# VHH binders against p49116, part 307

Target 1, 238 residues: p49116
Amino acid sequence: EGPLLSDTHVTFKLTMPSPMPEYLNVHYICESASRLLFLSMHWARSIPAFQALGQDCNTSLVRACWNELFTLGLAQCAQVMSLSTILAAIVNHLQNSIQEDKLSGDRIKQVMEHIWKLQEFCNSMAKLDIDGYEYAYLKAIVLFSPDHPGLTSTSQIEKFQEKAQMELQDYVQKTYSEDTYRLARILVRLPALRLMSSNITEELFFTGLIGNVSIDSIIPYILKMETAEYNGQITGAS
Key: E = the ipSAE of ESMFold2; O = the ipSAE of OpenDDE; V2 = 0.75 times the mean of E and O plus 0.25 times the DockQ between their complexes.

## First folded at step 16 (VHH)

Design Z6 (framework vhh_enristomig)
Fold by ESMFold2-Fast, scan of step 16:
Structure Z6 (fold): chain B 238 residues (1-238), chain A 119 residues (1-119)
Amino acid sequence: as target 1 above (238 residues)
Amino acid sequence: EVQLLESGGGEVQPGGSLRLSCAASGFTVSSNHISWYRQAPGKQREWVSTIYTGGRTNYAESVKGRFTISRDNAKNTLYLQMSSLRAEDTAVYYCATLSEYLRQFDDVWGQGTLVTVKP
């Protein structure tokens, strides 16, 4: 009966690690990406509707959509992350790898296509000037997707997704009353998120993880993490 | 097969100097970007310095002018010369090589060497 998201869920502030090094490395990229992933899962965990679905459903939902949430987070935090600089460094590395014949051209093509899709998505969001409230509801629409395989509470998930859609519509209609087609322009961007490979996202942004830790394996741990423990992971503070 | 082995850590007084070594096996140091990182108890790993395949070097702001990264290609060994050491430099120091983006392998990390700066 109350709104799906509160004003506290609109706040999404990424704290970057130590100042960006002159030459980007996989560790800095991985630490930055990990902080964004942690922030995204902490955001999801804080939603009362999400909590109400229960631990097993929460884990299944985040495992299914973490790549979509992460990509929305990249777009939202693009300036804070200097994402264009990170992507340019990755592209430069891939171009050098082609020249040195170190990797399959087919694999490099797949990764380059992924980067181009990511750049197109982030550029489209920037051109639309998506605000923090809109990002919060887009993330909620993605999070409460009832059509992922293996979900048990699909009816309730669908209800929460519809509520997110209705609240986004109400917000956009009131805040951007002068732009009749804004909501449509925003919503047609979402299907592109499903076309992006989570495996390629892991390879690009999480290559610096030690011990071949998969995102799927850390999701349950992060969702159970206490707020103080989560803050410790992000800031490195006691 | 690919391994990095750090050495040279120990106790030193503030203002002192210490040289760390990182011996590489299974690959050539001159053909890879190699970095020094450090981790103090209860804190996240912090990047310290990198030497690139072309010989260029870069340093974290906190160590600029005090630390010097170098390599000996004949010995296949990386060095970190530390001077004007401060209490906040106390940490386990690791050397690491950067992962390839299109490979399913982690960064190669050494086991670390402890540096303690005590008055």
Scores: ipSAE 0.007, ipTM 0.155, lowest interface PAE 9.8, mean pLDDT 82

Design Z60 (framework vhh_enristomig)
Fold by ESMFold2-Fast, scan of step 16:
Structure Z60 (fold): chain B 238 residues (1-238), chain A 119 residues (1-119)
Amino acid sequence: as target 1 above (238 residues)
Amino acid sequence: EVQLLESGGGEVQPGGSLRLSCAASGFTVSSNQISWYRQAPGKQREWVSTIYTGGRTNYAESVKGRFTISRDNAKNTLYLQMSSLRAEDTAVYYCATLSEYLRQFGDVWGQGTLVTVKP
């Protein structure tokens, strides 16, 4: 009966490992990405509507959309992460790998195309100057996607997605009243998220995970974290 | 040029303690996550411990409560304090920082330092 999101769900503050290393490495990138992933999962689990769907549905839903949530988080936190610097370092390494014949050209091309799509997405969001409320509702629309294979409670998920859509529309119309087409410009960005390969995202940002653990395997663990444990993960204070 | 140089290995009795050092050059230990690995004779290299840029630490189950990873920013040095040593801890110990994507580092491994727990 109340709004889908409260002001607490608009707050999305990434704490970066500090200080930034003089030379970027895969472990710094992985630690930064892991903090963003934990923040994104904790954000999702804090939504009462999400909790109401039940544990099994929550796990299935997040497994289906984590890459979309993560990519929205990258766009939202691009400045604090210095994402352009991270991507430039990866591109430089891939170009050097071609010259040194260390990696296959086909694989490098595939990864480069993914980086280009990611940069294009982040640049489009920056150009639109997407605010914190808009990001929160875009994440909610992505989270409550009823069309992923294998989901249960699809009618309830669809209702929560529609509620997110309605609340985003209301917010944009009130806050950006003179920009008649702003909502349409924002929403047409979302299909691009589904073109992003979760496997390539995993290789770019999570290759430094100790024990060769997949994101799908850690999602249930992250969703079960207590607030104190979660805070330790996102600040590195444990 | 990024280099890692381990020292502090030696022979120790079961139940004893030993402190390993890893001196870094070409980068700062406080700004990077760095790990300890070990390789026992005839076995695969195994992860032991990591210290992250934010100061958080993680440990392999086999060493939890016995080993402590730390760093001295002024000396640009990583440490592994080992206590309650067992025969199974006998290995060459390496410090490492990994990069699969970065030109400046690459995968950087030290030369290793031998720890022998002698009954």
Scores: ipSAE 0.000, ipTM 0.128, lowest interface PAE 11.2, mean pLDDT 82

Design Z61 (framework vhh_enristomig)
Fold by ESMFold2-Fast, scan of step 16:
Structure Z61 (fold): chain B 238 residues (1-238), chain A 119 residues (1-119)
Amino acid sequence: as target 1 above (238 residues)
Amino acid sequence: EVQLLESGGGEVQPGGSLRLSCAASGFTVSSHHISWYRQAPGKQREWVSTIYTGGRTNYAESVKGRFTISRDNAKNTLYLQMSSLRAEDTAVYYCATLSEYLRQFGDVWGQGTLVTVKP
C-alpha cells in the first residue's frame, strides 16, 4: 500500500566523538564504530516492514546482516568519520607489526586484504556518487535477506527485499534517467559485502569492547534499548 | 580489569645485570604476542623484544646477545633478562601487548619500571 521506505528513512546522520585524539586508538575507533552501529540498528527498527516481522525475526536478521549494514554505513559516512585516516593508521600499525615480527604474516595478510576490500568498496560507492535514497534502499535489500540459515517468515522477508529492489529501480530510473546502466553498476557492488568477514570487521572496529563481549551478544540489548527509547519519544511527543 | 605491571628496575653499574618482570592480569600471557619497549629521556619509545604465542622470540639489533625475553605461563608473567648493561640502556622499560585492532583487549601498556646504568 505504501512505499517500503519514507523520506525519514533516507536521513542518516552520524555524530562523531569529539575531539579526535592526537593518536588514533582502539577506544576512539570503537566509540565511533559503536555510534554507527547504534544508528544503523535504530534505522532498521524505524522501518514498519521490519517491525511487522516481530522481535525474534528482527534479532535474527540483524545478527545475520550487521556487518553488511555496518559496511554500507562506513561507505555512506566515510567523510564524516575520516575513514581513510582511520584505515591508514591501522595499515601503518600492521606494517610496523610485520617489521617488528609481532604478528603472523598470514593473519596480517588477511586483515590487509579485508582493509583493501573495504577501501575498494567505499571508493566505488564514492565514484558512483551514491545518494541517500540509494544507500537507504541498499541497506533495505541487505536487511531483508531471506537466505540466512535459521530464519522464519522467509517468504515475507523475500517480498520486502523484492519491494526494496523495485523501489530502488523506480528511484534510479526517475532520478538518473540519462544513465541507463546505473542500477546495474550499483547492484553488482552488493555481493562484495558478503565476502567481508564479520570477525575481521569486529577486530578492526570493536576491539575496544572490554571483556569477552561480541557484537552478536550485544545485538539483542541494543535492539531492546533503541526500541524502548524510540517508543518513549513517540508516546511523549505531541 | 586488564593490566600489565612491571617490576625489577633499579640502578646497576656498567656490565651489570637485571631481570625485569611483567605480571599480567585479566588475560593470558601465552595467548598474546607480548613485547618490551623502552623510553630514554627526550627520546621516542623504542621496541626492544617480542615473544610470540608459539614461543619464538625477536630482538632489536641494539640488544641482541645481551637481552633474553621469556615467559612463565603458570605464573602468567613475562621476563626480560638484561646482561652486559651499558649507559645507553638507561630508560623506563614497558611491557605491552600491542593487539589494537587484532585482539579484543586492544593495546595494553604497563606503567613502566626505571633502569639506570651509572658508573
Scores: ipSAE 0.000, ipTM 0.149, lowest interface PAE 11.7, mean pLDDT 81

Design Z62 (framework vhh_enristomig)
Fold by ESMFold2-Fast, scan of step 16:
Structure Z62 (fold): chain B 238 residues (1-238), chain A 119 residues (1-119)
Amino acid sequence: as target 1 above (238 residues)
Amino acid sequence: EVQLLESGGGEVQPGGSLRLSCAASGFTVSSSHISWYRQAPGKQREWVSTIYTGGRTNYAESVKGRFTISRDNAKNTLYLQMSSLRAEDTAVYYCATLSEYLRQFGDVWGQGTLVTVKP
């Protein structure tokens, strides 16, 4: 019953670490990315349909789609993050690594291609002027993907995805009534998210996560956090 | 401070197996992203495999299903188990930290260990 997403699910406010360092470092980039990841997972947890699928299904879905959710979050929060500045710093470092002959040219090329794909995606979303409601529904569409290997309850997941698609259509037709092809332009952007390597995303943004910590390992923990514990993490304080 | 030292290379026949080791000093292998790279005669250095801080692994398409990357935290050592070896696997194999961009312990390369697959 009722809509898949409420007005509370449209609010997506990223609080950046402050102050920004004079020179960007892996620690600042990782802290910024971690806050966005935690915000994205907390957003998913707040959806009643998501909770209704149960703990095991929730963990499997987020493990499968965190990179897509994170990339949508990067696009949505690109201005707040100064993402272009972060990516420029990473590119500069990679170019210096090539010049010093420290790293494989093939590996650097692979990482540079990933950065280019990310920039293209963020630019396309900016050009379309995607609003908060549209981002919320796009995130819901990728979250409720029934086609990941190993999923149970795929029929229910598919129904939630279809509901997200239907509600996005209704919103776009009502709000952008004069742009007949807007929905199609938005939806054709989504397949590009599946072409982005989660391993390269982790290396670019989460290199500062030291110890036996990886995104895969922290997902179940974040999804089980109490609200107060979660808020402590996203503020970078305990 | 930070050093990587490869060993275990040698001559092997096609279809054979070898286990390469990379001994780390000055840092803990379980707390770092660490990769295997290789350089074949006359070719550019090629990425082979990475093990990430959380234990997740990734492999180049050419070695998937044949090579396995692992680590022994007690010995502070990284391994590459190679099976079903082919002539095209002939290369000097290097252990390296993944690019740490601006910080952490940076890019560290070992001196390499030669693997020769010959009939």
Scores: ipSAE 0.000, ipTM 0.183, lowest interface PAE 13.5, mean pLDDT 81

Design Z63 (framework vhh_enristomig)
Fold by ESMFold2-Fast, scan of step 16:
Structure Z63 (fold): chain B 238 residues (1-238), chain A 119 residues (1-119)
Amino acid sequence: as target 1 above (238 residues)
Amino acid sequence: EVQLLESGGGEVQPGGSLRLSCAASGFTVSSYHISWYRQAPGKQREWVSTIYTGGRTNYAESVKGRFTISRDNAKNTLYLQMSSLRAEDTAVYYCATLSEYLRQFGDVWGQGTLVTVKP
């Protein structure tokens, strides 16, 4: 009945580990990325429409789209994260690995291509000056994707996606009334998210995870996390 | 043939110290970034420390202030000085040319040396 997203879903505030170390390392990058991932999943699980789909569907949706949500989060929080500095550190490490023949040229090319796609995406979003409402609805559009294999309730998921698209259109038309093509420019950015490998994202940002854990394996745990436990994770508190 | 060979592991009491060595053959240690990794039973390998070609060092947060990585270019050997050892430091320790960020086929790993912190 009501809107898909409330004002609480527009607020997306990442709390970074402090201070940024003199030498960027896998642990700082992983801690920063984990906070963003936890924030993104908490955002998704707080949506009433998402909750209405049920636990099994929720897990399947997030497993299918976590890389898209994470990448949108990187773009939205690029300034807070100093993402350019993190990516520069990773690139420097990869270039040193090339010089020392530590990694195959094909693998480095693949990873560098992924970093280029990520930088291009973040730059395109920055140039469009995407606001908090627009990010919230773009995340909702990718979350409620009915076209991932193995999903149940696909008709209901499609209806929630269409609702997200309609509400984004209404917002853009009202807020950016002089720019009749803004919505089209925003929406054509979304297909690029599916070209980015979740395996490469995991390797670049989550190599510091301990305990033989993959992002796929922790998703059900994060989605079921109590509010107090979640707050501890995203703030680094007890 | 390129090879890394660890030594110096053993049993130590909590609060004790050990120095691990990693001897390189077939290449020069000063020309590579070289890392220490460890693997506890039932766990994935975890990065511990790296020394870079320029002499800069980096450490996992759990070992900062307790472990010191160094190298002796004349002996072509890497060291890990471990102090204030804890039960959770019990693991097989590996020397590797492996990147902190990226694992790749062809990286040189040692065979490992066991460190047991016994109560």
Scores: ipSAE 0.000, ipTM 0.157, lowest interface PAE 13.8, mean pLDDT 82

Design Z64 (framework vhh_enristomig)
Fold by ESMFold2-Fast, scan of step 16:
Structure Z64 (fold): chain B 238 residues (1-238), chain A 119 residues (1-119)
Amino acid sequence: as target 1 above (238 residues)
Amino acid sequence: EVQLLESGGGEVQPGGSLRLSCAASGFTVSSNHISWYRQAPGKQREWVSTIFTGGRTNYAESVKGRFTISRDNAKNTLYLQMSSLRAEDTAVYYCATLSEYLRQFGDVWGQGTLVTVKP
């Protein structure tokens, strides 16, 4: 009955590992990506509507949408992360892997296409100058997606998504009253997130994970972490 | 490369005390958030305590008031002072950063240090 999101949910502050190495490596990229993933999961858990859905539904939603949330986080934190530099390092690593005959040409093509889609998405969001409130509502729209396979009760999820859309509309109309088409331009960016493979995202950013550990397997553990542990691993203060 | 090496475990009586150490190499303890975790046989890994770069500390509810996390910047070492030990505290104890927690998930956390509380 109150707002879906409060001002506290707008705060999304990524703290990067320090110091940054002179040459980027798999471990630094993985650490940076892990911090963003953790921040994204903590953000989702802080939403009262999300908590109200219960643990099983929370796990299913996050497993279905983590790649979309992560990609929105990459776009939002692109400057803080120096994402363009990270992507350039990944491309350089892939180029060296081709020369050493470690990866198939078909796989490299798929990964490069993914990088190009990611770059286009981040550039479009930057060009639109998406603000913190808009990012918070876009993440909420993505999180409360009722159309993922395996969800049992979708009516409540759909209501939360519609509430997120309504609050975004209200915010944009009040804040950017002079730009009649801004909301439409923002919303048409979201379908691109569904075209990006979670498997390729894992390969690009989480290659430093040891022992064939998948993001899908660790999500339940991240969601069960204590508030103090979340705050210890990420900075949440605005 | 990052290395964290745990030590100080052993057998202790209920109500006893023990101090665990975690020696850091390849990075500075004062520049990182570092946590203690534990894993009892047949149970999931449990977060125990974290010390933040600013020196602030947090504790799991089950150990609050009994355990104290600290660091010695000169020795680049993290400590866990355990008091009023209970049978339920019996576990292998690990220290980890966020990256190590995610990258070393499962059985790849190295040896850790075993704490056994025997009646």
Scores: ipSAE 0.000, ipTM 0.196, lowest interface PAE 13.1, mean pLDDT 81

Design Z65 (framework vhh_enristomig)
Fold by ESMFold2-Fast, scan of step 16:
Structure Z65 (fold): chain B 238 residues (1-238), chain A 119 residues (1-119)
Amino acid sequence: as target 1 above (238 residues)
Amino acid sequence: EVQLLESGGGEVQPGGSLRLSCAASGFTVSSNHISWYRQAPGKQREWVSTINTGGRTNYAESVKGRFTISRDNAKNTLYLQMSSLRAEDTAVYYCATLSEYLRQFGDVWGQGTLVTVKP
């Protein structure tokens, strides 16, 4: 019993790599994105309901939804990251690739459309002025998604998702009582997250990962990291 | 290890000409796509020109007809011949090699050479 999330789960503070380079490069973008991914995974691990599902279920859930969690994190941390500047640098590089005739126009179009969808999503969240409590519950709703293929314990996952939805509703109704349709407006944003390709996200933000390692392959490792190892990753210190 | 080293920058008056060089080590210029970029004071880095492995050249619209990219395979060196220079061409010029659309972003860049066009 008790609430699904505590006040500690509302705190979501990204520490950016320092110093910033003269110009943005794939290493700086990857380091920034990796810190956000690690922060998101640590956030998920800290939820008692998540821990109660067990290691195999935890791994399956995060593998299924990491792109949704990451995208919500990008929106929440957009100012801290100077996300618009990062996306502008990526777009500039893609325009140069078109001019150099190195990539097919279809592939570049897919990547550009992904960037446009990401910009639209972040802009819509900013316009709605989504607060820290709302972000925490939206992340919980996508984390506890019972409808991904191959999941076990789907009844328990669904119960946790419904609990997240009920607690978000209670919060919004009490905090934003003057805006009767706020909850509906917020929830309608979530389906867009599933239309964004995890492969394109990985290429845009994680190209600089050492050893051509996929996000899917590192998820079990991140979920098992000790607190000290995790803190070293998100602060760049160890 | 791949390294690129630019040279040939300097001061020139409007309408003048300069030839920039980019010496490559650790790879063969004839076997790689190699580009020139520039960064003007207070502005973002912009693409200028590319020569691909087949010898085909492409140019940014702002420099087309005024700049010529070429390479000397024997010297393993890339060149940018600049003519009819304008004040807006003032920038630090960089050479870079691109093998994958994001993996070369900032990966293999030279140190840059400054070109100043002054009246």
Scores: ipSAE 0.007, ipTM 0.176, lowest interface PAE 10.1, mean pLDDT 83

Design Z66 (framework vhh_enristomig; at its last look DockQ between E and O 0.01; V2 from the best seeds 0.00; counts 0 for: pae E 17.9 > 2, placed apart)
Fold by OpenDDE, look of step 17:
Structure Z66 (fold): chain B 238 residues (1-238), chain A 119 residues (1-119)
Amino acid sequence: as target 1 above (238 residues)
Amino acid sequence: EVQLLESGGGEVQPGGSLRLSCAASGFTVSSNHISWYRQAPGKQREWVSTIYTGGKTNYAESVKGRFTISRDNAKNTLYLQMSSLRAEDTAVYYCATLSEYLRQFGDVWGQGTLVTVKP
C-alpha cells in the first residue's frame, strides 16, 4: 500500500541514435520512435501496480493507451529528439507519398492535422513547463484508465488511477504551492491525447518499416521481452 | 533500403567455437543499438546479446562468458563470437535493431544463420 510511483519511475531518459544523420531518413525516425515506444513500455512494466494486474490485463491496458503514452513521451523527450526536426522530415517524406498519389486528399488532410495536433500538444506541454514527476503521474493516469472497453479488473485499475491522481495532486501542492490551479491546467491537457489517432501515429513513425502491421499486435511481444533486454536496449550505455 | 544479412553458421561439436557475422546496409551499425537473437526448434525466439551505440555490451545469462558481441565500423558489420558451444545453443541466429525487430513482426523474419551443435 505504498505510493504508486517511486523516484525510479520519474526517470525517463531517451537515448537517440548517434551520430544524427545529416538527412533524417525513415530508418532514423523509426528507430528513434522504436526506442521511445520500448522505453514507454518498459516504464509501464516497472510499476508494481501494473505488474499486479496480471499479464492479460497489462497487455489490454497498454494496447488501449500506447498512443497516449507514446505521445506523452514525445512531449517529454521533444528536445532530446529534436521533435520539430523529425516532424519536418516526416512531412517531407509524406510529400513524396503525395507525389506518388499514394494518399487521398482526405487522408493527407488527416495526417497533416495529426502532425499539427502533435506539435501543438508538445508545445503546450512545454509552455506549462511540465516536470519529470508530473509526466510520470500523467502517464500513470493515462495508463490506469478504466474507461477502455474490454478491460478486466476495472475496479482495481480505477483505484490505481485515483492513487496516481492523488499523488500528483500532493506533489503539485507541495512543489508549486503558489500556483493554485496548476493541477487543473495540467489535467485539462489529457483530453487532447484521446483525440489523436493511433493509426496515424503508426503511419508517421513506424509504417516505413512495419507496413500495415499495428503496434497493437506487437505490444504483447514487447511486454514479454526479458528485463535485461529492455534495460540494455533502452537505458544501456549509449 | 535497410538490410541485415546473417552468416557464419554451421555445424560444430560441443565445446567448439563459431563466429557469426551480420552485414548491415542502409544504416550505420555504430549509430544503433543492435542485437543478436536466436530461435531454437520448437522454442520461442530469445534475445542473446546487444551492443549499444556507445560500445557497451550486454548478454543473456545463458551465453554470458561464452559469447562476445562486437562490430567493425569500417565494414558496417556486427559479429558474434561463440565459444564453449553447447547443444542448447543450437538455433537460427538473427541480428536486428529495435526498428528491425519491430519490422520482423510485420513480415517474415530474415533467413538468419543456422548453428548446430552436436557430437
Scores: ipSAE 0.438, ipTM 0.750, lowest interface PAE 1.2, mean pLDDT 90
Fold by ESMFold2-Fast, scan of step 16:
Structure Z66 (fold): chain B 238 residues (1-238), chain A 119 residues (1-119)
Amino acid sequence: as target 1 above (238 residues)
Amino acid sequence: EVQLLESGGGEVQPGGSLRLSCAASGFTVSSNHISWYRQAPGKQREWVSTIYTGGKTNYAESVKGRFTISRDNAKNTLYLQMSSLRAEDTAVYYCATLSEYLRQFGDVWGQGTLVTVKP
């Protein structure tokens, strides 16, 4: 009966490994990405509507949309993460792999295309100057997507997505009242998230998990964590 | 390659003390949040303690006041000083960064270090 999201759900504070190394390495990138993934899962868990769907349904939702949530998180936290520097380091590594004939040209093209799409998305969001409330509601819209195959309780999921859309509309109309096309410009960015490969995201950001586990396989474990254990992992100090 | 190697476990009497060590290679301990976890036979993994990049610490309620987490930046090593040990503290102890912790959800565990509190 209340709003879908409270002010606590708008707060999204990423604590980075510190200090940033002089030369970026796979460990720093993976650790940074893992922190963002964990923060994104914690954000989803904190939503009462998400918990109301029940464990099986809410786990299936996150497994279907984690790449979209993660990508929105990358865009929102791009400055904190120095994402452009991370992507430049990945590109440099790929250039070295081309010169050493260690990867096929076709695979490198796929990965470079993914990096370009990610940069384009993040640049679009930055150009629109998306604020914290807008990010929170965009994440809620992608989280409560009723159209993923195999979902149960799709009517309830659709209700929550519509509530997220309505609250975003109300916020934008009130806050940016003189920009009649702002909401449309924001919403047309969302389809691009569905076109990004979760497998390539895993390869770029979660190298330590590839081949051993997949992100969708670990999501149920994160969602079942005790609050104290979760806080012990994610809560930064000073 | 990133490696975290635990040591210092053993058998101890109730009320005794042990110091566990976690030697890091391939990254800097002062630059990362690093946690201690434990797993007792037949039980799920339990978080024990974390030391954050800023030097602050956090503890599970079951060990608060008895365990102290610390690090030696010169040795690139994490420690867990355990005192007033109880039978319930018997477990294999692991150290991990957040990314290493997530890798463990595949039920793939490093060797850890065994702590046995004998009655």
Scores: ipSAE 0.621, ipTM 0.829, lowest interface PAE 1.3, mean pLDDT 87
Fold by ESMFold2, look of step 17:
Formats: C-alpha cells, structure tokens, sequence
Structure Z66 (fold): chain B 238 residues (1-238), chain A 119 residues (1-119)
C-alpha cells in the first residue's frame, strides 16, 4: 500500500551530447532524442507498480504510451534541450526534403501541424511552471492508462492510475494550497498528448537512429536492457 | 533578406471572389515551397495551401475546390484565388516559405492581408 512513486522517481536529468557541435544537425537531434527516450523508459521500468504487472503487460503499456511519455519528457526538458532550436533544425531538414521532392504536401502539412501542437503543449506546460513531482505523476497517469486497446490486467492498471491521480492531488493541495484550480489546469493538459502522432515523432526525432524500424518494435529490447547499458544510452557513453 | 508582402484583401459578399498576392524578395518562388496560412479572430493560425517547387499543389480540406494557389515566376509572386467565399473564410491571410516557420514559433506574424466576408 505504499506510495506509487518515491523521490528517486522525481529525478529526471537529461544531459545533452558533448562536445556541442557548431550547428545542430540530424545526428545531434537523434542522439538527444535517444537519450530522452532511454531516460523515459528507464524511469518507467524503475516503478515498483510497473514491475509488478509482469513483462508482457509492461511491454504492452510502454508500446501504447511511449509517445506520450516522450512528449512529457520534451516539455519537462525543453529548456535544457533548447527544443525551439532543435525544432528549427528539423524545419530546415524538412525544407531540404521538399526541395528534393521527397515529401508529399499532405505529409508536410501533417508534420507542421504536429510541430505547432508540440510547441503549444510545451508552452502551456511552461506557463503553468509544472514541477518535477507534478511531471512524475503526470507520466505515471499516462503510463498506467487502462483505456489502451489490447491490454490485460486493466483493473489493476486502473487502480495504479487512480493512485497516481490521488497522490498528485495530495501533492498539489499541499504544495500549492493557494491555487485552488491548479490540479484541474494540470489535468486538462493531458488530452493534448493523444493528439501527438508516434509516427510523426519518429520522423521528427529518430529518422537517423532507427532506420527501418519503429520505436514500438524495439520496446521489448529496451525494457530488457541491463541498468549499466541504460546509463550508457542515457549519457551517450559506450 | 527574405521578405514576403501580402496584398489583395478586402470585403466581399458571400459567394464572392478575391485574389491575394504575395510578392517575394530575397529568394525565388520557383525554387522554394510556398504556402498560404490564415488566422481568424480568436483562433490559431491554420494552413491553407502550398505550391511546391515542381508545381504540385495541395489544399486544406476546408478550401478544396474553392481556392487555387499559383505563382508567376517572372514576377516572383505567389497568388491565392479564392472563390465561393463564406463567412468562415474571414481571416488575415499570410504567405510563408518553410524557413518562416521558426518566426511563427517565435510569435512573429507577418503583415498579412485581411479578408472579410460579410454575413
């Protein structure tokens, strides 16, 4: 019956690739995104409630929600990453792809709309000054979502989500007691995450890394990695 | 320095037509993808149409069959022919290259040209 998350789950430190290049490029963007992905997966795997669900359920949950976790990570780390600068470099890449006639106009529209939605989401989170505890509980709420198709153990997953919601409520009421509506303002940001396309996220951030495979196809391998290997992927050390 | 100057906006009755122009300097319209966007009062800026370097065109669903994007390479100018205008088409219209997207994220709005469709 203990708390869903401990202080170790609040720490979420992203380190950027080194040395810093004179200009941002696809390799730098993909390495930065890879570090965030592995940090997010390591975070999810470290939660005792997640561990208790078993390997098959773990894989199913992460496949269903990795993009939402990644997007929350982008918002949380937007300043450290200089996300606006990264999005600028991505737009330059798209412009070059258009000049080479490699992308359709419909895809370009979809990608640009996704970038605008991502920036709007990150701006709204920054405006609310969401703290590390709040981010940790928001990530837990999206991780333990019972409404994804094909999940087993949905009753237990729902129980964990309700626990994350209750612990977030307790934290916000204790920490922001003067702000009666803060919890509501935070929670209404979550539906925007479902508007984020995992397909487009892969295209924006992982094109140079993943090659011909999708993130959801490698999730089982990521979840089975040894802790030392995770640390190498998170920091870029080999 | 890349510059885009929109013109041709005005008031029109429902069902009417307008042609917007976008004069470009600092780059060549035939060598770049160029788009029209619009922003209605109280709403977010939305994409309307794009013409690609190869001449292929694309449109938002809300304007398909009513709007036509084109360019005049000799005048380095982009056009948007708008027909069968409706009240919901009332907005400030902007043109942009893809390099302008970063300025939009920096809350940069071009001058734009206002189109008003009377109720």
Amino acid sequence: as target 1 above (238 residues)
Amino acid sequence: EVQLLESGGGEVQPGGSLRLSCAASGFTVSSNHISWYRQAPGKQREWVSTIYTGGKTNYAESVKGRFTISRDNAKNTLYLQMSSLRAEDTAVYYCATLSEYLRQFGDVWGQGTLVTVKP
Scores: ipSAE 0.000, ipTM 0.098, lowest interface PAE 17.9, mean pLDDT 79
ESMFold2 (binder alone), look of step 17: mean pLDDT 82; pTM 0.825

